# VHH binders against Acetyl-coenzyme A thioesterase (ACOT12), part 17

Target 1, 210 residues: Acetyl-coenzyme A thioesterase (ACOT12), of Homo sapiens (Human) (q8wyk0r340to549)
Amino acid sequence: CIHWDISKQASLSDSNVEALKKLAAKRGWEVTSTVEKIKIYTLEEHDVLSVWVEKHVGSPAHLAYRLLSDFTKRPLWDPHFVSCEVIDWVSEDDQLYHITCPILNDDKPKDLVVLVSRRKPLKDGNTYTVAVKSVILPSVPPSPQYIRSEIICAGFLIHAIDSNSCIVSYFNHMSASILPYFAGNLGGWSKSIEETAASCIQFLENPPDD
Below, E stands for the ipSAE of ESMFold2; O stands for the ipSAE of OpenDDE; V2 stands for 0.75 times the mean of E and O plus 0.25 times the DockQ between their complexes.

## First folded at step 10 (VHH; framework vhh_6qgx_2)

Design r4 (from m2 with S107Y; at its last look DockQ between E and O 0.03; V2 from the best seeds 0.00; counts 0 for: pae O 12.0 > 2, placed apart)
Fold by ESMFold2, look of step 10:
Structure r4 (fold): chain B 210 residues (1-210), chain A 124 residues (1-124)
Amino acid sequence: as target 1 above (210 residues)
Amino acid sequence: QVQLVESGGGLVQAGGSLRLSCAASGRTFSSYAMAWFRRAPGKEREFVAAISWRGGSTFYTDSVKGRFTISRDHAKNTVSLQMNSLRPEDTAVYYCAAQTYKSYYRYEEEYDYWGQGTRVTVSA
């Protein structure tokens, strides 16, 4: 896990974005589920499983980007998040967040400290980026209340189709420990992912007023 | 609710300096990020500067970089704006604002609390 160092902010933030783009550009993604607006891909590499959830959304790309890059709104649609609070602004487009997750089988809930890096399209492009990775932040150390967890590489790529619609792709680079669960419970796992993706679409198409 | 009260406005000759101050009402000040916005005559309110509490990071609109400095005093529950090398185009009502750390710092709609404003006039 990367130690946060404000003197290296630009390189850490750029690395966060580049890691997501590299994950999305990999070869070998296999479709494992297709539902009307939602397509799920997996990529198995030696000791890691990655997931790509592609969603077709009837919302302008810039609005989807504004909503998805604001992790304080993430709990409104994603049941894997209980709270998302900004620890600090690091730059205009990079923030540190503290995230808490619901209780599962672990006895204690998990938490995360993450760098969220957001990027608008380049002049000639149509792709927005929201990248997420865990960092070690000395001012927010692990506590007994939570199990400090780690996101290696996750986030959204948002591709404009036209002025009123976009494709939202969510990526998550997962640990090898998930592989046995994936192989044994593909139907249940993909259903949970489909439900979360459907909730995301509904949120983006019917956003809160603020 | 938190209450914000600005002070330190007035008339200053071009090239001069002025220090604005914003006092908070004593509700948990450390939980908020603070900013200054301004409204020039006949214009809409625009972002000037922001400061994060937890990391001490500061942000400025381009037209004031190098001339204005935002700072924060946790003991006094105040935020200040030191304004140097003032120009006639800096003439405006300056507003102190606070938010609970939303995703963006430069949009006025992200700020929950506002002061009444303090007038700054920079004479040619």
Scores: ipSAE 0.320, ipTM 0.692, lowest interface PAE 3.5, mean pLDDT 85
Fold by OpenDDE, look of step 10:
Structure r4 (fold): chain B 210 residues (1-210), chain A 124 residues (1-124)
Amino acid sequence: as target 1 above (210 residues)
Amino acid sequence: QVQLVESGGGLVQAGGSLRLSCAASGRTFSSYAMAWFRRAPGKEREFVAAISWRGGSTFYTDSVKGRFTISRDHAKNTVSLQMNSLRPEDTAVYYCAAQTYKSYYRYEEEYDYWGQGTRVTVSA
């Protein structure tokens, strides 16, 4: 896990974005599941399982980008998130969040401190990026109330299809240690991902009023 | 075991305001997300508002957005609901609830502790 340093915020944020791009560009993704608007890919590497969840969304890409980059809204559609609070706005496109997760099996709930870095498409491009990774922030140390968890590399790539639709791709580079938490259990892993994806699509196509 | 005690309910005219308060017992107030639910006569209990453990995130049912504000005071172990522009349809028993981060804010079955409720009556 990377120590947050405000003096290096630009490099850390750019690194966050690049890490997601590299993950997305990897070869060897295999289709694991196909549902109506959802396709799940997996990439198995040494001690690492990465997931790619592709969603066809009937919403403008820019709207999806705004909604997904605001992590305070994530608990509204993602069951793996109970709360997301802004710790600091590093820039207009880089934010630090404290996340809490649901309790599983009467254990302590997990929490995370993450850097979220969002980028709009380059000129004439059609891909939005929302990159996520855990950082160590001295102002938010681990608490006995939570088990501090970590995201190595995750995020969203949002590809505009037309003016009213887009493909939302979620990526997560998961270690073997965190996979059970995100899945609840190995047997329900795919189903859980599908349900989360469906919820995400519904949220994006029917956004709540602010 | 956490005890929740609501206060601030009463009779108010339409367009008026009330401020509900909920006091939580114990030393672990910061460990809970807090919420307000309400039960109108002849209706099921429904979600009204929730606030995260630090207070940085708030959630509201659509019908109260822009009118109600949920807040919390960690020093006093209290959660409050400021209700402005009250309507007759806001008439209900309002309940304070605490959640130990089990799931979403909107579902009453996910909350672990409940107050006894305070009655709010809005006259036309």
Scores: ipSAE 0.000, ipTM 0.248, lowest interface PAE 12.0, mean pLDDT 89
ESMFold2 (binder alone), look of step 10: mean pLDDT 83; pTM 0.867

Design r5 (from m2 with Q99L; at its last look DockQ between E and O 0.01; V2 from the best seeds 0.00; counts 0 for: pae E 16.9 > 2, placed apart)
Fold by ESMFold2, look of step 10:
Structure r5 (fold): chain B 210 residues (1-210), chain A 124 residues (1-124)
Amino acid sequence: as target 1 above (210 residues)
Amino acid sequence: QVQLVESGGGLVQAGGSLRLSCAASGRTFSSYAMAWFRRAPGKEREFVAAISWRGGSTFYTDSVKGRFTISRDHAKNTVSLQMNSLRPEDTAVYYCAALTYKSYYRSEEEYDYWGQGTRVTVSA
């Protein structure tokens, strides 16, 4: 985990974005499921499993970017997130969040403190970036209510296709702590990933009024 | 749907070697952790070896470590078990098994797909 340091904000935020781009650019991603608008890929590196979920979405890329970069809306479509609350508005494009998750096989639910960094495309590009990484923040220490957990590298790459559609790719570099559960429940996990991706598509194509 | 077909079983003298092969068909081979199990006469099926879905990690039961080597060939969609220094207690029907999406559990109940088995007999 990276210790958050406001004097290094720009470099930490850029590092967050570059880690996601590096993960997405790795070779060896293998297709494990294809359902209509959703493709699921995996990448095994030693005993770490990374997941890439590619979604075809009938929504303009800039709207998908706006909706997905606002983590306060994540619980509306992603059942793995109970709450997402802003800790600090570090900059226009970088925010710190506290995230809580539902109870699974643990005595306590998990929580996270993350830096969310977003970036619009370069002048001649078509890719929006929303990167997520856990940080250590002294003002939000681990508490007895939760098991403080870590996102190593996760986020969205959003590729515009035309004015009304985009490809939304979600990446997650999973920690070793969930590998046994994931491995033992792969059939259920794959369907859960597909259902979450479908919920994401529905959310992006029919966003709530608020 | 995945079909698994084992081959390479037979009779071998103690101290000898055999190579078992398992051909997989159907969905992408790369999506599965692959394992070998065996069933000796009158006994329950037991874990022998497993290989991760990309082939980067291998696992063995203690009694075969150093003697057996599991490997996979993604181009041919096959998993192999090289069995060296065979002992009479290795006599069993050997089964190839696959678990959808990255499991390498030692418990047979976790595996989704099974071959019909290939018999290995090691004579004293």
Scores: ipSAE 0.000, ipTM 0.129, lowest interface PAE 16.9, mean pLDDT 81
Fold by OpenDDE, look of step 10:
Structure r5 (fold): chain B 210 residues (1-210), chain A 124 residues (1-124)
Amino acid sequence: as target 1 above (210 residues)
Amino acid sequence: QVQLVESGGGLVQAGGSLRLSCAASGRTFSSYAMAWFRRAPGKEREFVAAISWRGGSTFYTDSVKGRFTISRDHAKNTVSLQMNSLRPEDTAVYYCAALTYKSYYRSEEEYDYWGQGTRVTVSA
């Protein structure tokens, strides 16, 4: 986990984006599940399990980008998020969020402090990026009310197919210490991911009014 | 609901300075990020400056960088815009705006509350 430094905000934000790109570019992804518009890949590395969830979405890529980059909306479709509150603006395309998660098994709920960095496609490109990673923010220290969790590297790549459809790929570099929602048996884990992905697709195809 | 009231506008010569102030009603001033927008004659309203909830971050449109400074006073529930080295192109009605926990500050659609505006006229 990286300590947030406002003096290095640009480099930290860029690093966030590059980390996601690097993860997405890895080789060795294996298909774990295919259900209609959802395809799940996994990559097993030393002490790390990464997941790639590919979603075919009937929505313009730019709209999906707008909706997914605003993490205040994530609780609307992702059951693993109870709240996402903006802590601060880093830039027009970089935001700090405090996330809370639901209580599991009579434990304390988890919380996270994350940097979200979004990027539009480069010239002549068709891929939007929404990168996520945990940061240490002194203004939001751990609380006895929550178990502080961490996201090492996660986010969305959004590829435009045509004017009204896109592929939304979610990536998450998972470790045993992060996001227990994705821990457990493969079957239950996959089903949970599928349900979340379906909810995401529905949300993107039927966006709420702002 | 928050009421915003701007003040400090007026006529000033090019190169001069003005300080705009916006007073916000209510007890939860820190729950709002604050911004200034402006509408010049014959133009659309545009973003000028924003300040985050606790004042830790400030943002400016390019044309005012180095000349304008946004600040807030939590004790007084006010946000201010210090405008230095004013130019004729800064002539506009300036609006104070507030938003609650929105992710992005540039778009006027993100803001929940608006003042009535204060007119700034910069003569050549």
Scores: ipSAE 0.518, ipTM 0.805, lowest interface PAE 0.9, mean pLDDT 92
ESMFold2 (binder alone), look of step 10: mean pLDDT 82; pTM 0.855

Design r6 (from m2 with S103T E110Y; at its last look DockQ between E and O 0.01; V2 from the best seeds 0.00; counts 0 for: total charge +5 (limit +4), pae E 15.7 > 2, placed apart)
Fold by ESMFold2, look of step 10:
Structure r6 (fold): chain B 210 residues (1-210), chain A 124 residues (1-124)
Amino acid sequence: as target 1 above (210 residues)
Amino acid sequence: QVQLVESGGGLVQAGGSLRLSCAASGRTFSSYAMAWFRRAPGKEREFVAAISWRGGSTFYTDSVKGRFTISRDHAKNTVSLQMNSLRPEDTAVYYCAAQTYKTYYRSEEYYDYWGQGTRVTVSA
């Protein structure tokens, strides 16, 4: 986990985005589920599992980008997030968030401090990026209420298809410390991912009023 | 659903070797991470070894590291545990397990499919 340093904000933001793009570009992704508008892929690297969830969405890509880059809305559709609060608006395209997660197995709930970095497509491009990684922020230290956890590399790549539809790809390079929260219960990991993806589609196609 | 059947258990003298096998049927074998767990008399079931769904990564509890080897054969839909330099402390019922989630290979709670077990007894 990297220390947040405002004097290096631009390089940390670019590194966050580049890590997500590199994860997405890796070879060896294997499809493990295909359901209607949702595909789930996995990539195994030693003890670490990475997940790619591809969703076909009937929503303009720019709207999906706006909605998914606002993590305060994440709990509206993602049951793995209890709260997402902005710590700091550090630039036009970068925000720091404090995230809390549900209790699992009578353990203390987990929390996260993350940098969210976003990018619009380059000229003639069709891909929006929302990258997420944990950072160490001294003003928000671990607390006794939570087990401070880490996202190594996660986020969304949003590929425009036409003016009213897009493909949303979610990626997560999961650390061992956070995997139980993405698995949920013993019988439900893949189904939980499918249900979360379906909820995401519904949210993006029927967003609440601002 | 997948069905798991263990074989290869038995009685062996300390210092000897055994090879356990687990045959998988039902869904495609290649989509599951596979593991061996064991339950010694009077103890809780514990992790022994796991192998990733493609077979590229293996994991072992410390007490068996260097003595046990897990492997898989996609053509035969089997996973095997070669157990060398056996000790009386290795006496247990050994269970084959499978998970589709490919996460936390050492944690029993993430394995959805279990065999009925095969007994291994290591005499002093």
Scores: ipSAE 0.000, ipTM 0.147, lowest interface PAE 15.7, mean pLDDT 82
Fold by OpenDDE, look of step 10:
Structure r6 (fold): chain B 210 residues (1-210), chain A 124 residues (1-124)
Amino acid sequence: as target 1 above (210 residues)
Amino acid sequence: QVQLVESGGGLVQAGGSLRLSCAASGRTFSSYAMAWFRRAPGKEREFVAAISWRGGSTFYTDSVKGRFTISRDHAKNTVSLQMNSLRPEDTAVYYCAAQTYKTYYRSEEYYDYWGQGTRVTVSA
């Protein structure tokens, strides 16, 4: 986990974005599940399981980007998020969040401190990026009320298809030790991912009022 | 042990406003997520609004969205519910609730401490 340093905020944020791009560019992804608008890929590496969730979304890419990059809204559609507070708005496109999670099989809920870095497409491009990774922030130390968890590398790539639709790809680079964090158990892993993806699609296609 | 005491309830005409307040005892106010629930006559208690332990996140039931605002003051150990554009269907006993996980849930089972409630009556 990386220590947050405000003096290096630009490099840390860029590294966050690049890490997600590298993850997405990996070879060896295998289709694990296919549902209506949802395709799940997995990549197994040494002690690492990465997941790629592809979603067909009937919403403009820019809208999806706006909604997904605002992590305060994530609890509205992702059951793995109970709350998400802005700790610091580092820049217009880089934010620090404190996330809390529901209690699964543990006695205490988990929490996370994450850097979210979002980027619009380059000129004439069609891909939006929302990168996520855990950081160590002295102002938000671990608490006895929570189990501090970590995201190594995760985020969204949003590809515009047309003016009213896009592909939303979620990536997560997970160690074997944190798999239960997302699914509660290995047997329900795929189902949980599918349900979350479906909820995400519904949220993006029917956004709540601000 | 935390004691919660609600205040601010009363009779108001439709379209009017009320501000409810909940005072929490103890030194650990910042450790709690706070919420407001309500029980209308003949109905079960329902979630109204919640605020995270730091106050950076809020959630509302759909029926009060845009009309109600939950806030907290750590210096005063208080949670408030500003209720605007009140409707007859908002008539209920409003309860302040706290829970120790710093997160907020819509289910009342997760809340450890409850106030005695304050009555809000909205006339047509």
Scores: ipSAE 0.000, ipTM 0.258, lowest interface PAE 13.2, mean pLDDT 88
ESMFold2 (binder alone), look of step 10: mean pLDDT 87; pTM 0.904

## First folded at step 11 (VHH; framework vhh_6qgx_2)

Design s1 (from r5 with R27F Y101R; at its last look DockQ between E and O 0.62; V2 from the best seeds 0.00; counts 0 for: pae E 6.7 > 2)
Fold by OpenDDE, look of step 11:
Structure s1 (fold): chain B 210 residues (1-210), chain A 124 residues (1-124)
Amino acid sequence: as target 1 above (210 residues)
Amino acid sequence: QVQLVESGGGLVQAGGSLRLSCAASGFTFSSYAMAWFRRAPGKEREFVAAISWRGGSTFYTDSVKGRFTISRDHAKNTVSLQMNSLRPEDTAVYYCAALTRKSYYRSEEEYDYWGQGTRVTVSA
């Protein structure tokens, strides 16, 4: 986990984005499940399982980008999130969040401190990026109330298809500690992932009134 | 009752300075980030500067970087905008705004409370 340093905030934020891009660009993704508008890929590496969830979404890419980059909205559609609160702004496109997760199996709930870095497409590009990684923030130390968890690399790539639709790809370099609902065999994982993906799609296609 | 009251506006010559102040009341000041927006004649309201909840982070629109400084005083529940090297294009009504724990600071839609504004006129 990376220690947050304000003096290096730009480099840390950029590295966040680059890490996600690198993850997405990896070879060896295998199709695990295909259900309607949802396709799930997995990449197994040495002691690491990564997941790629592709969603076809009937919403403009820029809207999906706005909604997904605002992690305060994450609990509205992702059951793995109980709360997500802004800790601070790093920049217009970089935010620090404190996340809490639901209690599972009478354990303590997990929490996370994450940097979210969003980027709009480059000139002539059609891909939005929302990168997530855990950071160590001295102002938000671990609490006995929570088990501090870690996201190594995760996020969204949002590809515009047309003016009213996009492909939302979620990536996660999976640490088994973050998403207990995805525990089990690939079949069990797929079911849980599909449900979350469906919820995400519904959220994006029917956004709350702002 | 929530109130944001701006002061400090006026007429100033190009190259001059002004210090705007916004007095907040009716809400927990420390729970809100503060910002300044401005609306020039015939233009839409635009973001000028923001300061985070604890005052450790400040943000500016590009056109005012190096010239404007936003600050807050928790003891007085005030936010200030020091404006130096003023230009005619800085002429606008300046608004103080407050927002709770939200992800964005540049969009006016994110702000919960607004002042009535103070007019700043910079003559050539």
Scores: ipSAE 0.699, ipTM 0.867, lowest interface PAE 0.7, mean pLDDT 93
Fold by ESMFold2, look of step 11:
Structure s1 (fold): chain B 210 residues (1-210), chain A 124 residues (1-124)
Amino acid sequence: as target 1 above (210 residues)
Amino acid sequence: QVQLVESGGGLVQAGGSLRLSCAASGFTFSSYAMAWFRRAPGKEREFVAAISWRGGSTFYTDSVKGRFTISRDHAKNTVSLQMNSLRPEDTAVYYCAALTRKSYYRSEEEYDYWGQGTRVTVSA
């Protein structure tokens, strides 16, 4: 996990974005589930499992980008997030967040400290990017209330289709240590992902007022 | 009870300077981002400047960049706005506001607490 260094913020943020784009561009993604407007892909590499959830959304791409890049709104639709609070506004497009997650099996809940880096499409492009990775921030050290966890590479790629619709692709790089469990429980895992994706679509198509 | 109290407003000639101060009480000051907004006569309240909860990041509306400086003092629980090279269009009531850690710092609707305002008048 990389240490946050304000003197290198631009390079760290650009690297965050490029890691997500590289993950999305990999070959070998295999369809695991297809349900109305939602496709789930997996990519199994030597010691890592990655997930790609593709959603067709009836919302303008720029609105989806604004909503998904503001992680303080994540708990409104994603039941895996209890709170997401801004630690610091590094720049208009790069922010540090502290994230807390729900309790599982009466164990300590997990928390995260992440860099969220967002980018609008290039001059003639149609793709918005919201990249997420954990960083080590000495001013927000691990605490006894939580198990400090790590996101290696995750985020959204949002492709405009027309003025009122887009394709939202969520990616997450997951640890190989959980591969045997997930492989044996894909039905339950896939249904939970499908429910979360459906909630995301509903949120993006019926957003709260700003 | 949460209180935000602005001070330091007044009348100043164009090209002059003023320093606004906002005293905060009734909440954990170090857990909030702080901002200044202003309302000119006949206009809607607009964002001026914000400073993050740790003071590491500052943001300004374009018309005040390079002229205004926001700062915070955790020992005194105060936020200040140093306003230099003042212009007649800076004439407004200036409001101090506090924001629970969110990324929508420019939208007045996202702010949890507001002061009563202090008048700044810049004469030609």
Scores: ipSAE 0.059, ipTM 0.512, lowest interface PAE 6.7, mean pLDDT 85
ESMFold2 (binder alone), look of step 11: mean pLDDT 84; pTM 0.869

Design s2 (from r5 with S107Y; at its last look DockQ between E and O 0.81; V2 from the best seeds 0.00; counts 0 for: pae E 9.1 > 2)
Fold by OpenDDE, look of step 11:
Structure s2 (fold): chain B 210 residues (1-210), chain A 124 residues (1-124)
Amino acid sequence: as target 1 above (210 residues)
Amino acid sequence: QVQLVESGGGLVQAGGSLRLSCAASGRTFSSYAMAWFRRAPGKEREFVAAISWRGGSTFYTDSVKGRFTISRDHAKNTVSLQMNSLRPEDTAVYYCAALTYKSYYRYEEEYDYWGQGTRVTVSA
C-alpha cells in the first residue's frame, strides 16, 4: 500500500491511472461467463486472481464516466459498499475517499481509504478511465471498528460505442477482503458478479436525479 | 442551512486589486468546502476558485492562476478571494458557494449554498 504524499500527488495519481491501464492490457484473460450484456473474464497469475467485468450500457460514455467516477454514488448500486465519503480533493479529477463495507460472516466490517483518479479520453480517443487504489493516509488511521482492507488496483474503463451507448469494463486485481461475495464456488462467484454488474447497468441507464 | 454573504466588490482599474470576503453563518464552517464562482455579463456562471474543508488545498480556474488567491479563516467563518492584477475580463458578479463533502469542486450543481453575489467591475 502506498503512503499518500501530497507533494507527489500528481505522480501518484498518474501512476494510479497507468496501473489500471496496464492491468487491462495484460494478456491471458479468459472468458468465465457470458450473460446477456455482461461478460466476465478472469486472469490467473502466480497467487493473484484478477477479474474483468464487461458491461454493455445504454448510456452515453461521458455520463457513465461522471457517474462512476463519483464514488459517493457507488453505494447506490454496489452492495459491497455501505458508504463512501470524500476525504479530500487532490485535483479536479482526483479524490480521496473513505469506504465502508457491509458486515460479513460475523466479522467486523471492512473499510478502505482510496485514491480515485479519473481521466477523459485523449484527443480523438473514446476511452474514459476511473482508477482506484488504496493509500495510507495519516489523517484517516485504521479504527478498531473496522478491518482496514486494501485495493491494489481496480477501476473502470469506459469505451464509447456511439452517442448513446458504451462499454463499461470493471477491473480488479483481486483481494477477497474487498469483495466478500467473491467467496464460494465459481458459479456463485459469477452470479454475484453478474448481479452487481446488472445493478451497475441499471444505475447507469437510469441515473438518479442530482 | 448556511447563509453566505459576500462583500468587497466594487469598481477598480485594470491592474488593480480587490479582496472579496464571504461570511458564512452557522457553527459548522469546517464541514463545508468553499468556492468562488463568477458570472460575467451575457455569460454563464463559471468556477473561479475553491478551497478544501481544512484549507489545505486550493484550486483555480486557469485564467486566474497566479493572480487570485482563495483563503479561509475558520475562526471567523469566512472565505476570501484576493484578486490581483485585475483585468476587464474579470468583470462579473462574484458568488460565494459552499458544499458538504462532495466529489467535485468544479461544478456549480455540487454546491448546496450560494451567496447573493458581489459585483466586480474592472475598467480598462
Scores: ipSAE 0.656, ipTM 0.858, lowest interface PAE 0.8, mean pLDDT 93
Fold by ESMFold2, look of step 11:
Structure s2 (fold): chain B 210 residues (1-210), chain A 124 residues (1-124)
Amino acid sequence: as target 1 above (210 residues)
Amino acid sequence: QVQLVESGGGLVQAGGSLRLSCAASGRTFSSYAMAWFRRAPGKEREFVAAISWRGGSTFYTDSVKGRFTISRDHAKNTVSLQMNSLRPEDTAVYYCAALTYKSYYRYEEEYDYWGQGTRVTVSA
């Protein structure tokens, strides 16, 4: 977990984006589920499990990017998020968020402090990036109401197909400590991932009014 | 819930300076990012400057960079815009605006609360 340092803001934000791109570019992703519009891949590396959820979406890529890069809207479609509040603007395209999650198994709810870094395609490109990584922010220390948790590397790559459609790929690099649990429950876990992905598609194709 | 009142507008000669102030009331000032927008005659309202909740980050439209400075005073619940090296094209009604818990600061539709505006006229 990286300590937030405003004097290194640009390098930390760029590293956040590059970590997501490196995860997506890894070899060895294996398809574990295919449902119409949704494909789920896993990548098992010795002590970690990574997930890639690919979604075909009938929405322009730039709109999907705007919606998905605004984490204040995440709770509208993703039931794993209770609240997402902006702590501060770091740059035009990089923000710090405090995130809270629902109570699971009667435990304390979890929270997160994350850097969200978003990037439009380069001049000749068609891929938008939304990268997410936990940071340690001294002004928002862990509190007794929550179990401070960590996102190692997660986010979205959004690939424009035509003016009205895109492919949205979600990635999440998980810790080895969670791997044995999910390996034993992949069938149920896969259905939960599919339901969350379907909710994401509906949100992007039918966005709420502002 | 919050009320915004601008002040400090007026007539100034080109090359001069003016300081706008925006007083906020009715709720905790520290829970808002603050911005200035302006509307020139015959034009749409445009973004000028923004300052983050904690005051650590400031943002400016290109045409005012190096000339305007946004600042906030948490003790007084005010945000200010110091306007130096004023030009006739800076003539506009200037609006103070407040934003809660959103990530986009350049778009006026994201702002929840607005002042009534204060007129700035820069004569040639």
Scores: ipSAE 0.011, ipTM 0.426, lowest interface PAE 9.1, mean pLDDT 83
ESMFold2 (binder alone), look of step 11: mean pLDDT 82; pTM 0.850

